VHH binders against RNA ligase 1 (RLIG1). Designs and how they scored, part 23

Target 1, 325 residues: RNA ligase 1 (RLIG1), of Homo sapiens (Human) (q8n999)
Amino acid sequence: MKRLGSVQRKMPCVFVTEVKEEPSSKREHQPFKVLATETVSHKALDADIYSAIPTEKVDGTCCYVTTYKDQPYLWARLDRKPNKQAEKRFKNFLHSKENPKEFFWNVEEDFKPAPECWIPAKETEQINGNPVPDENGHIPGWVPVEKNNKQYCWHSSVVNYEFEIALVLKHHPDDSGLLEISAVPLSDLLEQTLELIGTNINGNPYGLGSKKHPLHLLIPHGAFQIRNLPSLKHNDLVSWFEDCKEGKIEGIVWHCSDGCLIKVHRHHLGLCWPIPDTYMNSRPVIINMNLNKCDSAFDIKCLFNHFLKIDNQKFVRLKDIIFDV
Below, E stands for the ipSAE of ESMFold2; O stands for the ipSAE of OpenDDE; V2 stands for 0.75 times the mean of E and O plus 0.25 times the DockQ between their complexes.

## First folded at step 9 (VHH; framework vhh_8cml_1)

Design u06 (from t03 with D30S G56Y; at its last look DockQ between E and O 0.01; V2 from the best seeds 0.00; counts 0 for: pae E 21.0 > 2, grease 26.1 > 24.2, off the site)
Fold by ESMFold2, look of step 9:
Structure u06 (fold): chain B 325 residues (1-325), chain A 123 residues (1-123)
Amino acid sequence: as target 1 above (325 residues)
Amino acid sequence: EVQLVESGGGLVQPGGSLRLSCAASGFTFSDYTMGWFRQAPGQEREFVALISWSGYSTDYSDSARGRFTISRDNAKNTVYLQMNSLKPEDTGVYFCAAKLYSDWYTPSKYDYWGQGTQVTVSS
């Protein structure tokens, strides 16, 4: 079975999209939204979308595992954004309804310097040694998650660099209807991207943990394949999202054979997200830390210690996990 | 009304120098990448040089690299092309052009054009 694609840069939509103003003209500010048309995009057709593997688009924040200081490390997404002057130029250009790829960027002048440890996302095009900004004027990239960095404390909570492990949610190997949370060696995750979810991520759409006892997990991109997706007609997808248990997800990511990733979000189809009863929370989960409890020396308040105390327990829904603290 | 007006062309001997100027009006000059293109008799327009809106990024055709220098003065709304070590194959009409969009090397993608100035290099 082929390894699924890596989320290094922004994924194009499966449909051609349009920027629309809200219907009312009475407001001081008229908000914009991006909606899918009924037309399959040229990027999706060029990637042979009809042969691609559809997967659940998980609502979290993107992470990456690669080496840092000669060991496997978790990296957080940090996109470089244009300075105020460049934002104004770009915004004025977009009011003409022109293609944003045609806007001229001078990365050295238009962007603040990146943090010293920042690296650009792989697959980023370069001109004169500078990465090319995407359609929104952003330069995707990564920073390493240091153990005590307050800005990335929730990322840090799902890794332990002394033991070189990460806290991962995937299908159980022996039962595809059962989810499994386990400690996975970081070396097994090298060069993969993952989604961080949990209490303090994106408004906690999956209802994990609590403010007093936060719960966060990493999900490898592509981990939750969709078995029976309907045709790529706009109305068929809308009905699937609304009427099907497996459709109670934020969106779909298609993993194409050339490595290209193509997406659709519920919001692109005019549908609401978050929703109260997600597909991820309809399935049972087992805790299998696969660690030697007798030799462990985790901090008493860390997630790994909390999960060790409930090792081998099974919960009917992911959001039902309660720590024995 | 947008205008690009070239000047500084003329007749020179091989090895000589010329400085072309292009005065711009009718648009926000400091937002635009500027380019120079040339057209020899019976040939298509070809890329010569470009300079980004800020002046920090430049690029040149293979034939111009090392001999020509593009520059701009945003306070005067003017772009320049200093042409040194001129050769007979540099003969042609030189056009100034302005582009906001990407794909700065293709003539058909430029938004505004000047009328051109003749450069003739005779032996």
Scores: ipSAE 0.000, ipTM 0.116, lowest interface PAE 21.0, mean pLDDT 83
Fold by OpenDDE, look of step 9:
Structure u06 (fold): chain B 325 residues (1-325), chain A 123 residues (1-123)
Amino acid sequence: as target 1 above (325 residues)
Amino acid sequence: EVQLVESGGGLVQPGGSLRLSCAASGFTFSDYTMGWFRQAPGQEREFVALISWSGYSTDYSDSARGRFTISRDNAKNTVYLQMNSLKPEDTGVYFCAAKLYSDWYTPSKYDYWGQGTQVTVSS
């Protein structure tokens, strides 16, 4: 499978968006919502959206695999945000002027110092070697996920640095209708971005695991290609999301030829998310850990060990995966 | 050898109906999005309808929408085009095509093509 583009920055919507003064369904207490118009954005057109590869937008938290301490590591998304004062200043500025690029940032004063080992996202604009805030006033970046870091315990659950492997959900290589959960070498994931999903991620829209037995998985971005979409019309997309089994997804990410990523979310179209019958849960899944002689080396309580116990089993749905205590 | 064989074409009066079939062989049919295209005399080949590999997603040209229905049976390696309310403007050679990836309606992006079946709508 051709490696599709990495998710390093926020993706623009395929349609021109408008802010409506209506309560957001996405965020509690947000007095506005962002809705798509029927007009395709210039950004999308410039990126040749009509030739782009559409993929399922997976609802999770973005991760990145790159080298740290001379080995492949999982990195968690951590954007630097302006302090309250700077945020206020920026908001006021946006009310007065429409071009956020004209806002003067003092990164040293407006932002907290970057955490140790923080790295900027690859596409982050830099001035004199220093990352600058994006149009939203954020500096996108990554932090390495350490094994004992409580803050990223769900991230750490899907990686084993001793064996340099990660738990990945993707299509079976020989059967496009079959999903596969496998232990994948981290080295194979180098320089890729992935989506972490599971029990404790974004309300668990895919119904993985339970509170007692949390289950998390990594999905490489672009792993689930949409083989056919309707025309890029607002109404057609709405119908597709509502009426088609393949449309039972959070949204669409287009991977454009120039590396640009364009998205549309259900919320942009005024549709609800999450939904009870996701497309992801409509396909069978096989467990293929393919771990040789190392079966006894995992902590008994670790996620890898649980998957080893059900190795080579096939389930009707992802949410049917239950770990025996 | 990859083969796409169209059938079901013929002469029909305006307002009539036809059902086209395309039998596929030589490749994993269930992995491919299937499309119907048509070409009128002296005109370029144009998009008519698409159906995703799973059969759950479809799209139509503006002319076809509401009148034509594309479907597929992966067990039979066959894609269908039900054409209702046919018009003289629908006259042309109809082609079945297969593509592995989604890239909209451009004929040159399709991997495999049938030989076509003639559809003639005339009084």
Scores: ipSAE 0.000, ipTM 0.235, lowest interface PAE 12.4, mean pLDDT 90
ESMFold2 (binder alone), look of step 9: mean pLDDT 85; pTM 0.856

## First folded at step 10 (VHH; framework vhh_8cml_1)

Design v01 (from u04 with D30S D31S; at its last look DockQ between E and O 0.03; V2 from the best seeds 0.00; counts 0 for: pae E 3.9 > 2, placed apart)
Fold by OpenDDE, look of step 10:
Structure v01 (fold): chain B 325 residues (1-325), chain A 123 residues (1-123)
Amino acid sequence: as target 1 above (325 residues)
Amino acid sequence: EVQLVESGGGLVQPGGSLRLSCAASGFTFSSYTMGWFRQAPGQEREFVALISWSGGDTDYSDSARGRFTISRDNAKNTVYLQMNSLKPEDTGVYFCAAKLYSDWYTPSKYDYWGQGTQVTVSS
């Protein structure tokens, strides 16, 4: 699969967005909705959106694979956020209709110190070598996922650093209609960003596993290209999201030639998410662990071990994968 | 070792019936689409019927349609071909084949083949 763009920063919407004072269905207690207009954003146009590769936006948590301690490592997204005072200041600034004075951040005062192993996201703006907040007042970054880390237990469940492998969901290379769950060398994922999905991620929109038997997987960003995308018109997109099987997804991410990523969510178009029948769950899945060289020394409770037990099996849907405990 | 073993072939009169079986071993049977092919003397191997890995989809050649029924039992790792209203033109060696991926109609894309069973329809 051709390596498409890495998700390091927040992606802008393909359309110009407006804030409406309506309760958000996406975030609890958010009194406003961000809705897309019918106007394509200048950013999207500048990035040549019409030549971009559209892909499924996967609803999960963003991960990054890069070297740590001389080996490929999984990193979890951890954005630095301003403290309460700074946040308030920034909010007030955003709501102030008067003279758009530039908001000045004092990163040392406005933000808690970064965790010890925290690294800024790529292309983060820096002043004097220090990362500065983005338009939302956040400093995007990553933290390494250590083995048995309780905070990132679901992240850790999909990687094995001893064998340097990760559990990945993608299309089968020889059958575009078939999904494949495989153990992929972490080295193959270096400098890529992935989406972690599963039972305990964002309400499990894809119906993976159960509370008793949680199941998580990594999906490389850009792994699921959209084959039949309609024109970049608001109404056409809405219809596509509503009426097409392939449109039963959270949103679209366009991978532009310059590396820029552009997105549109169902929410931007006033559509609901999650939905009961996702496109991801409408395709068969094959398990292909390809771990012939690995001494099956996985912990019995490890997710890898569970997949090994069902190696080479095919399922009608992802949600049909049930581990025999 | 992967094996596909056909059985149930034989001599039958026109209008008669046969049920072919193919027993599979050595691979994850339930993940594979199974097909039946036949080869008459001096002719090329031709498609007869297929059944998807899940059993949800079946297809037949024009000659077989309405007369033949393909089925499978994943618990027994076996695929069947019920052949009714047999004709002399149905005479040939019948082969069982297994395919993991899509493109069900291309013989060259099948992963595994049986040795075949002879079916002879004659008065």
Scores: ipSAE 0.716, ipTM 0.872, lowest interface PAE 0.7, mean pLDDT 92
Fold by ESMFold2, look of step 10:
Parts: C-alpha cells; structure tokens; sequence
Structure v01 (fold): chain B 325 residues (1-325), chain A 123 residues (1-123)
C-alpha cells in the first residue's frame, strides 16, 4: 500500500498487438514489427486500466533490493531461458496448440543450472520445489551484485556496501519540476524494484556521462507519475508522445489496483526511441548527497566521490552533469 | 473569472529588446503551465516558450532559443518573456496562455488565453 506495483514479471501491452511488415521501399525481407492496434487489450480491461496510475516507463535494466549475507543488497535481473532444444520444443507446441500454460516443462533438463545465489522473482509459482516458467518460457529472477563481479560492474557502481548506500534519482521533495540525485540508505530501498540507467545501459538513451567518466543512477519504479495523461485513445496517446514535453519518454507503465502492471512503448505506437531530448534528461537537477563532508573514505574514481565533489550544484539539464575530475 | 492580461509590447528596432508580462487571475497559478505564443500577420498561432507547472523548467521554439527567456513569479501570479536580439521575423501578436498540469506545444490544448500584445520589429 505504501508503494506502486513491483516489477517482478514482464508486463503486457495496454493495446492488442499485431505483427506487421513495415510498408517501405526497402526489399521484401524487412524485419517484422509488433504494433499496437486501436483496441484496448482484455488484460488491461480486466485490470480496470481507466482507474490505474500512469507512470513513466524508464529505459534501463531492472534491479531489486533485498537481503543477501544479512545486509541490504542490490540484485540484477537474470531471467533463466530454455536451452535451444527446449525452446524448439516449446515453439513447436505453440504452433500446434498456442496455449503456453498447457506446455510441460522439465526444468532440470530444459534449463541450464542457475548460479547458486540466484533467486526466483517474488510470487513465482513452484512445482516440486522448481519455479514454473512463465507464458514466454522464461523464469524471472535475480542475482546479487557482488563488488568483484565484472559482469555487473555498472550495477555495482551505484552502490557502496561498506556505507550501505545507493545513488538514486527522484523528484526533489519541495519542487516537482526539479530532479534530485542523492545517496540513499539501501535499507530504505528494501523490497523495491528500480531501473538502472546510464552511460553503459541500453545504448545510453538519456545521454549521461561519457566512456571515460561513466554516470549511472537508480530510479525507483513509479517515481515519475504522469499527472495529466490524455484519454486512453490511440491517437490521443500518439499526439501526447509527440507534442507534449512530458510525453518525451520511452513509454508508460500503468499501476492497476489489483497489482497488475500494464505498459505501452513508443515503438508499439510506431514512434521512434531513443530521442535526443527526453523529458528526464532535459529536466533541471540538483546534487544533494546528504553525507558527512568530513568523511572522505570513498575511492577517488568511484561515482560517490565524483558526486561529492559537485555536491549542492544545480544543472539546467540532467544530461549536462559533468564531474570535476 | 479567469483573466490573462499581457503588457510590454511595442515598436522596437532590430537588435533591440522587450520584456513582456502576463498577469493572471481567477485560477491557481502555480498549478498551470504558462506559455507564450505568437501570431504573425497571415499566419497561424505558433509556440514560442513555456514554463512548466511542475517547477521552473522551460522550453523554447527553435527560433526563440538562446534569445528569449521565459520566467514566472508565483507570488505575483505573473509570467514574463524577455526578448533579446529581436528580428523583423519576431513581429506579431504575442499571447499568454495557461494549461492545467501539462506542457503542450499545441495551442488548441491550452485552457485560457489573453487578448495579446503587439510586438513590431522594424527599422
């Protein structure tokens, strides 16, 4: 009740979608597109989409904060996917029957072993102690972000486990038009999902940092609520994405009262993403680390130290942040 | 009764400056995005600048960017447009507009309009 819905599972589209080959002057073998139709999906209607809370869909990678080794830890999304043989068997079943809930998985044979520290996403159905794959044949889950694991080095750049803090971007509490970057206790983030964004995430759609000086941030899911979304009519949404400053976002996530999360992406509406001037990267931001200025215990090259050097500075746009390095 | 009253227009030479003001009454000013639009003779109303309801962040048309500055004073319920380095192409009637909670570039989306103030840039 304290928070909007948690992103533990993949989200269906608000509209019914169809596969369409883009009509262009290009050769016949063009990639297919999945586009939203004008019809609101049955899942959205069943969840009472018209009463849901719309929020900005942030383009990054999903993270989770929960306990590991008796302390709060950042966890990265790691979905288990079937091996090639099992995927072929699943696709053949769908061609013949098209009801993925009737497909039988043998998790021990159909999936490679997960890392020992891996946990399934919350509320995952289990059979005989094994998590049940979802309708796409995937088993959503999490791995802890270890300091020494270079596979998750960008995730680890936004946390410091010695001081139990994370770098978080949210609204400034006293000015809804101002963003704030701060160090937040990891314990305050327990059981929340967040989006990691930045230089090395998903092609850097927000234009943050540089290769020499990467900049990454965590955004709690639902942090950027959309106050006056137009009606849920296909053409009204397209106009909003194109002609409203608040519409310069990747997409929308609706948080429904039953806990269901429903989405739409610009690409579903035939619109381009990324775009150079997004709503988020064009907003003013203040750095407010809320740390003791006398404590210089951070490594000289870590993000926390870089942000401390620019503490209390305000930038006209989030994308304008430059470190004093 | 909602009122938006523009002032500060006039005749100015190319390269000159003007400061437009728009005094607002009859609604909760701090909940509204304030915009400036202009209409040249024989043309449709076009976006010039906006300042968001959600704080002091702003946006400009390509022709205004770098030359014009929009600002607001919520204590005085007033929005301003500082226009520098004026060009003959800036000639037109300048309108103040208000939109509840949304930063639209499209004139038809705005809830309230002033009657406009004339800006003329000529030798």
Amino acid sequence: as target 1 above (325 residues)
Amino acid sequence: EVQLVESGGGLVQPGGSLRLSCAASGFTFSSYTMGWFRQAPGQEREFVALISWSGGDTDYSDSARGRFTISRDNAKNTVYLQMNSLKPEDTGVYFCAAKLYSDWYTPSKYDYWGQGTQVTVSS
Scores: ipSAE 0.327, ipTM 0.746, lowest interface PAE 3.9, mean pLDDT 86
ESMFold2 (binder alone), look of step 10: mean pLDDT 84; pTM 0.849

Design v02 (from u04 with D30R; at its last fold request DockQ between E and O 0.02; V2 from the best seeds 0.00; counts 0 for: pae O 5.8 > 2, off the site)
Fold by OpenDDE, fold request of step 23:
Structure v02 (fold): chain B 325 residues (1-325), chain A 123 residues (1-123)
Amino acid sequence: as target 1 above (325 residues)
Amino acid sequence: EVQLVESGGGLVQPGGSLRLSCAASGFTFRDYTMGWFRQAPGQEREFVALISWSGGDTDYSDSARGRFTISRDNAKNTVYLQMNSLKPEDTGVYFCAAKLYSDWYTPSKYDYWGQGTQVTVSS
């Protein structure tokens, strides 16, 4: 399967969006909702959205695999945000209906210094080698996930740097109706972005694991292609999201031929997320670690070891995977 | 219609060997964990061996371990049980069974069963 695009930057909506001064259901403290109009955005049209490959938008936290310390590493998303003063300035500027491109950022004053080992996301605009904020006033970037990093403990749980492997959820290669959890070489994931999902990610919309036995997995972006997508009309999309099994997803990401990624969320269409019965959780899952058990000395409590114990088992649903003895 | 047909049973002397076969039809064989069970006269059916859908994992009862080998050929939709060093205690009807989902370590929850083949170990 041809590798699809990487999620390095925030994806634009397929429709022109408008801000409504209504409380967001997604963010308790956000006094506004971003809703899609019925007009397809120029960006989407320019990217030939109608020929693009639609995929499931997975609700998690974005990760990146790239080389660090001469080996493949998992990176966590860490966007630099302006300080409060700069943010206010920027907001005021945006409200003045002036071109946001004309806003002058003083990155040194407006942003905290980049954390150690922080790298900007790919395609981030740079001036004199310094990354500049995007249209939202953020500087997207990544930080490496170290094995013992408490802040990224869930990220760490899905990678093993000693064996250079990661826990990945994707379709079974021989059966598109079957999901597969496998240990994948990190080298195979190089320069890919993935979505980390699981018990402690975004409220666990997919019902993985439990608080007592947390379970996290990486999903390569674009891993789940949508087979039967309706037309890019609001009514059709809404109906699809509501009535179709395959539509029981957070949203859609279109992978365009030029590498551009376009998205639509349920929220853009005024629909709710999360939902109780996700498409992801409605398919059988096979565990295929493909590791030599004799050579794999994992920590007894590590996620890899748990999966090894249930290697080659098939489950009706993701949520049926239980590590409880 | 799902069908599991065991064969290869018979009379053998102690210390002898038998190879059982189970031919499967009516379902996607490659997706199923397969198992062998046996039932001696007057006894409950007991677990003997299992092999995962991919063939990557096998498990045996304590009695079978070291003497029996379970294998499968997905191209032929067949699961095998090579039984070596047979003992009189191994006498019974041997059943093939298939399981699609969940804990394949649980012998009692198989989905499909064969009719069984008689194995008799006697001097």
Scores: ipSAE 0.035, ipTM 0.355, lowest interface PAE 5.8, mean pLDDT 90
Fold by ESMFold2, look of step 10:
Structure v02 (fold): chain B 325 residues (1-325), chain A 123 residues (1-123)
Amino acid sequence: as target 1 above (325 residues)
Amino acid sequence: EVQLVESGGGLVQPGGSLRLSCAASGFTFRDYTMGWFRQAPGQEREFVALISWSGGDTDYSDSARGRFTISRDNAKNTVYLQMNSLKPEDTGVYFCAAKLYSDWYTPSKYDYWGQGTQVTVSS
């Protein structure tokens, strides 16, 4: 069984894109827009996009599960950026067209040393044992989510390393119209990427929880397959995003048979995000923690304990979940 | 031949209730999203409610939310709209519509339509 692709590197767009700038002498520094053309990109064609599995692109922060300290661990995305001198050299190269030369990175000089626990994203090219920066000059990678790390406290809220579990949202296996929140063994998630969403992530586009009772969930990438996507014509996709309930999502990620991931965002089609009512936050959900009811070892304030208190309850909409205080 | 036949419309006072039914034939009912749309005189058809081909997933227009309830009975090939707390603004012809495997809000995307049933809410 071929698993759906993991999000290790930047995903190319399904369409050829172009940069548009608003011509105005009175409004300098207008933001550039990267907009999709109507042409399917060569990368998408080479990956056989028409046979790929389309899935919802979830708006959160990317996570990864792999081994750390001899056990499965959650890892947070941390991309390394060039130092100021190298960034300026790269910017000058990109803006200069007089007698152009090829640009080369020296990762040891151009980047600060990686944090000790940092690992590069998988399948990146390496030269002399160093990962090659991407076309933006960044080196994607991961850091482990340590217990009690204040900077990743919301990541750590969805895992418990003592019990080796994670709090996961996905389809109910027996009811296609129902979402399920459960505690999943971290070992079942090994080598997979997931999206962290919730109250304190990316402005909370799904409207989950509250400041008093924050709610965060992990969603395996590819968990929400799109059942009846229209054709890959620009106008058909725009209509679908605007006027179909299932299209109330940030974008689409296609999982190609070669493991390649291809995307499109609402923003590439000139559409707005976030939107008030999303497909995900409007779906019915059941809590099924798959834990013994006598398992009360969790801290009283932790998210796992709150979900245990509402175990086996259904909510009409995901965003309606309220914890018993 | 595909047929959608609405019934249950009528004249009602503000605050009253009506239950609309739509009997379907000629297609595999459980594979279709069913929607209710309404049209006031001189206006275009507007979305009221839908119930997904996948069963329990529903959605409503802002004006219908909290007052109307859509449901379906796949064994009887029938979709219902329970309309409570009716207002004069709800007056119009109510149509049921069917769309294969997609939850569209746009009338033009629907494949099949009924003839409509009149709902009149008078002060």
Scores: ipSAE 0.433, ipTM 0.789, lowest interface PAE 2.6, mean pLDDT 86
ESMFold2 (binder alone), look of step 10: mean pLDDT 83; pTM 0.839
OpenDDE, look of step 10: ipSAE 0.021; ipTM 0.281
ESMFold2, fold request of step 23: ipSAE 0.000, 0.369, 0.411; ipTM 0.489, 0.755, 0.777
ESMFold2 (binder alone), fold request of step 23: mean pLDDT 87, 86, 85; pTM 0.876, 0.872, 0.863
OpenDDE, fold request of step 23: ipSAE 0.006, 0.000; ipTM 0.268, 0.244

Design v03 (from u04 with L100E; at its last look DockQ between E and O 0.01; V2 from the best seeds 0.00; counts 0 for: pae O 14.3 > 2, off the site)
Fold by ESMFold2, look of step 10:
Structure v03 (fold): chain B 325 residues (1-325), chain A 123 residues (1-123)
Amino acid sequence: as target 1 above (325 residues)
Amino acid sequence: EVQLVESGGGLVQPGGSLRLSCAASGFTFDDYTMGWFRQAPGQEREFVALISWSGGDTDYSDSARGRFTISRDNAKNTVYLQMNSLKPEDTGVYFCAAKEYSDWYTPSKYDYWGQGTQVTVSS
């Protein structure tokens, strides 16, 4: 099967927006100064949005699978931001209503050196061997999730590098109304981006696990294709988000034939997120780990062991999953 | 110990003015973006205004724009919200919040919140 697009950079909105905002100022359930107009953006039209595949925008944190030390690894998103002096210079320039591409960046002086092992997002433009900051002044990139890295402990919980597997949620292959959690070879995920969700991610909008028993999952970007999306009219989308069961999601990501990704978020339309009854939790889920019996190979408290103990069980909702511990 | 202490709330007539203050301690104030949020009873907390660490970048909710002014005094470790032309719908508890500047983007929320100060605009 063909893989849908990779989320390497921030995705433009399907509609022209009236106000831009720095991502660090956003709040989970409140829109900040970015609202969609009724006009489809030129970027969306250039990408042929009307022929694109709409998918659920999952509310989590972005991950990437690529090689590290000759093995498939999970990578966490880590964007470089300008130092305070450079940020002030950039913001003052933007207030003069000048084109952001005309701003002069000296990346070596304006940014701290990248962490060791950091790599820039794919297809990032370079000047003099340095990646070019985007329209927000950020340099998107990735850091590998090492087994013992405490800063990425929740990322680490969904992978096992000794067995080269990841804990993945997607549709059951034979029933699109049934979700499936399984252990997937990391090699099958190479060069794909995924969303990490769970107890300790973004305020846990899907209600997974608890502080005592955290539950985290990876969802490949594009895994949940939308079947019943109305026309790309602002009012039709608002009605769909509010009234349709399938619309109880954070937003939509369109996967265009040229590889471009285009989005809309509930907040862009003046709608609230999170909401109590998400589409993710409206479908049953089955645990199908597809692993040989190797219980002694997993730590007793790791997620892989917990899911093995409930292998082949079916739950009414994803949030209803209870570990046998 | 980090503390954000709001003050300046009270009862005011429609069309009146109030100036809220938030005194910050326990962190390097110059490294933080400061925000004001409000919450009416039974409602979710909503954004009102923010001001960047340098003071050079401000933003307002649609309901606040043109009536409210956020400012900061880094020498006093204090952020202010000047509220003019107050309306009954501005009634609520106003919270100060702080988010640290970072050279790296990671998923996060505002790091610190105050306990709030009551603003009541009589009908």
Scores: ipSAE 0.013, ipTM 0.436, lowest interface PAE 8.1, mean pLDDT 83
Fold by OpenDDE, look of step 10:
Structure v03 (fold): chain B 325 residues (1-325), chain A 123 residues (1-123)
Amino acid sequence: as target 1 above (325 residues)
Amino acid sequence: EVQLVESGGGLVQPGGSLRLSCAASGFTFDDYTMGWFRQAPGQEREFVALISWSGGDTDYSDSARGRFTISRDNAKNTVYLQMNSLKPEDTGVYFCAAKEYSDWYTPSKYDYWGQGTQVTVSS
């Protein structure tokens, strides 16, 4: 399969969006909603959206695999945000009736210093070698997930740097209707972005694991291509999201030929998320660790070890995976 | 110097209870998964229980499940094993072990081991 684009920056909506002064159902305490209009954005058109590959937008946290300390490493998303003063300044600018043409950032003053080992996301705009904020006032970037990192413990749980492998959920290579959980060499994931999902990620919209037995997995972006997408019309998409089994997903990400990524979220169309009975949980799942016992000496509570115990088992649903304690 | 010191072992009658403690020093305790293993005479060391660095995740062997409870106090650098409804088959030397958070079950992968404490269940 052709490697699809990586998610380095925030993706624009496929439709022109407008802000409505209504409480958001997506974000707590957000007093406005961003809704899609009926008009396809110029950016989407320029990117040849109609020829793009539609994929399931997976609701998790974005990860990146690239080399660190001379080995493949998992990186967690960490965007630099402006300080309170700068944020206020920026908000005022955005709401200004005088329609100022440009907002100028002073990155050194407006942002806290970047954490150690922080790297900017690819394609981030830079001035004099320094990354500049995006249209939302954020500087997208990554931090490496170290072994035993408490802050990123769920990230850490899905990688093993000793064996250089990661736990990945994707389609079975021989059966597109079957999901597969496998241990994948990190080297195979180099320069890819993935979505981390699981028990403790974004409220666990897919119902994985339990609090006592958390379960997390990486999903390569673009791993789940949509087979039967309707026309790129607002009403058709709404109907698809509501009525089709395949539409029981958070949203769509189009991978355009030029590498551009375009998205539409259920919320953009006024639809709710999360939802029960997601498409992801409507497909059977097979465990295929494909690790030699001698090479896969994992710790007891390590996710890898749990999956090894249920290797080659097939489940009706992803949420049916229960680790024997 | 890294040290794991087990205590609380002893002789108990079937159906009795014991509480084992393991005091850790010489390493960053709250970064490590802690585990209990046991070894009966003439047998291989076997897994009993583990607890994640935060204490939020625990696991037990089939034999231990429902009877044993592992816990930890990171402020005291101590891990505990409450053993209830003890059986003669539970007799052995119990070892405390420490492993980095990301790997829990494989004995050979544990970084540090205690000297063990004897538990004897006999009528």
Scores: ipSAE 0.000, ipTM 0.216, lowest interface PAE 14.3, mean pLDDT 89
ESMFold2 (binder alone), look of step 10: mean pLDDT 83; pTM 0.838

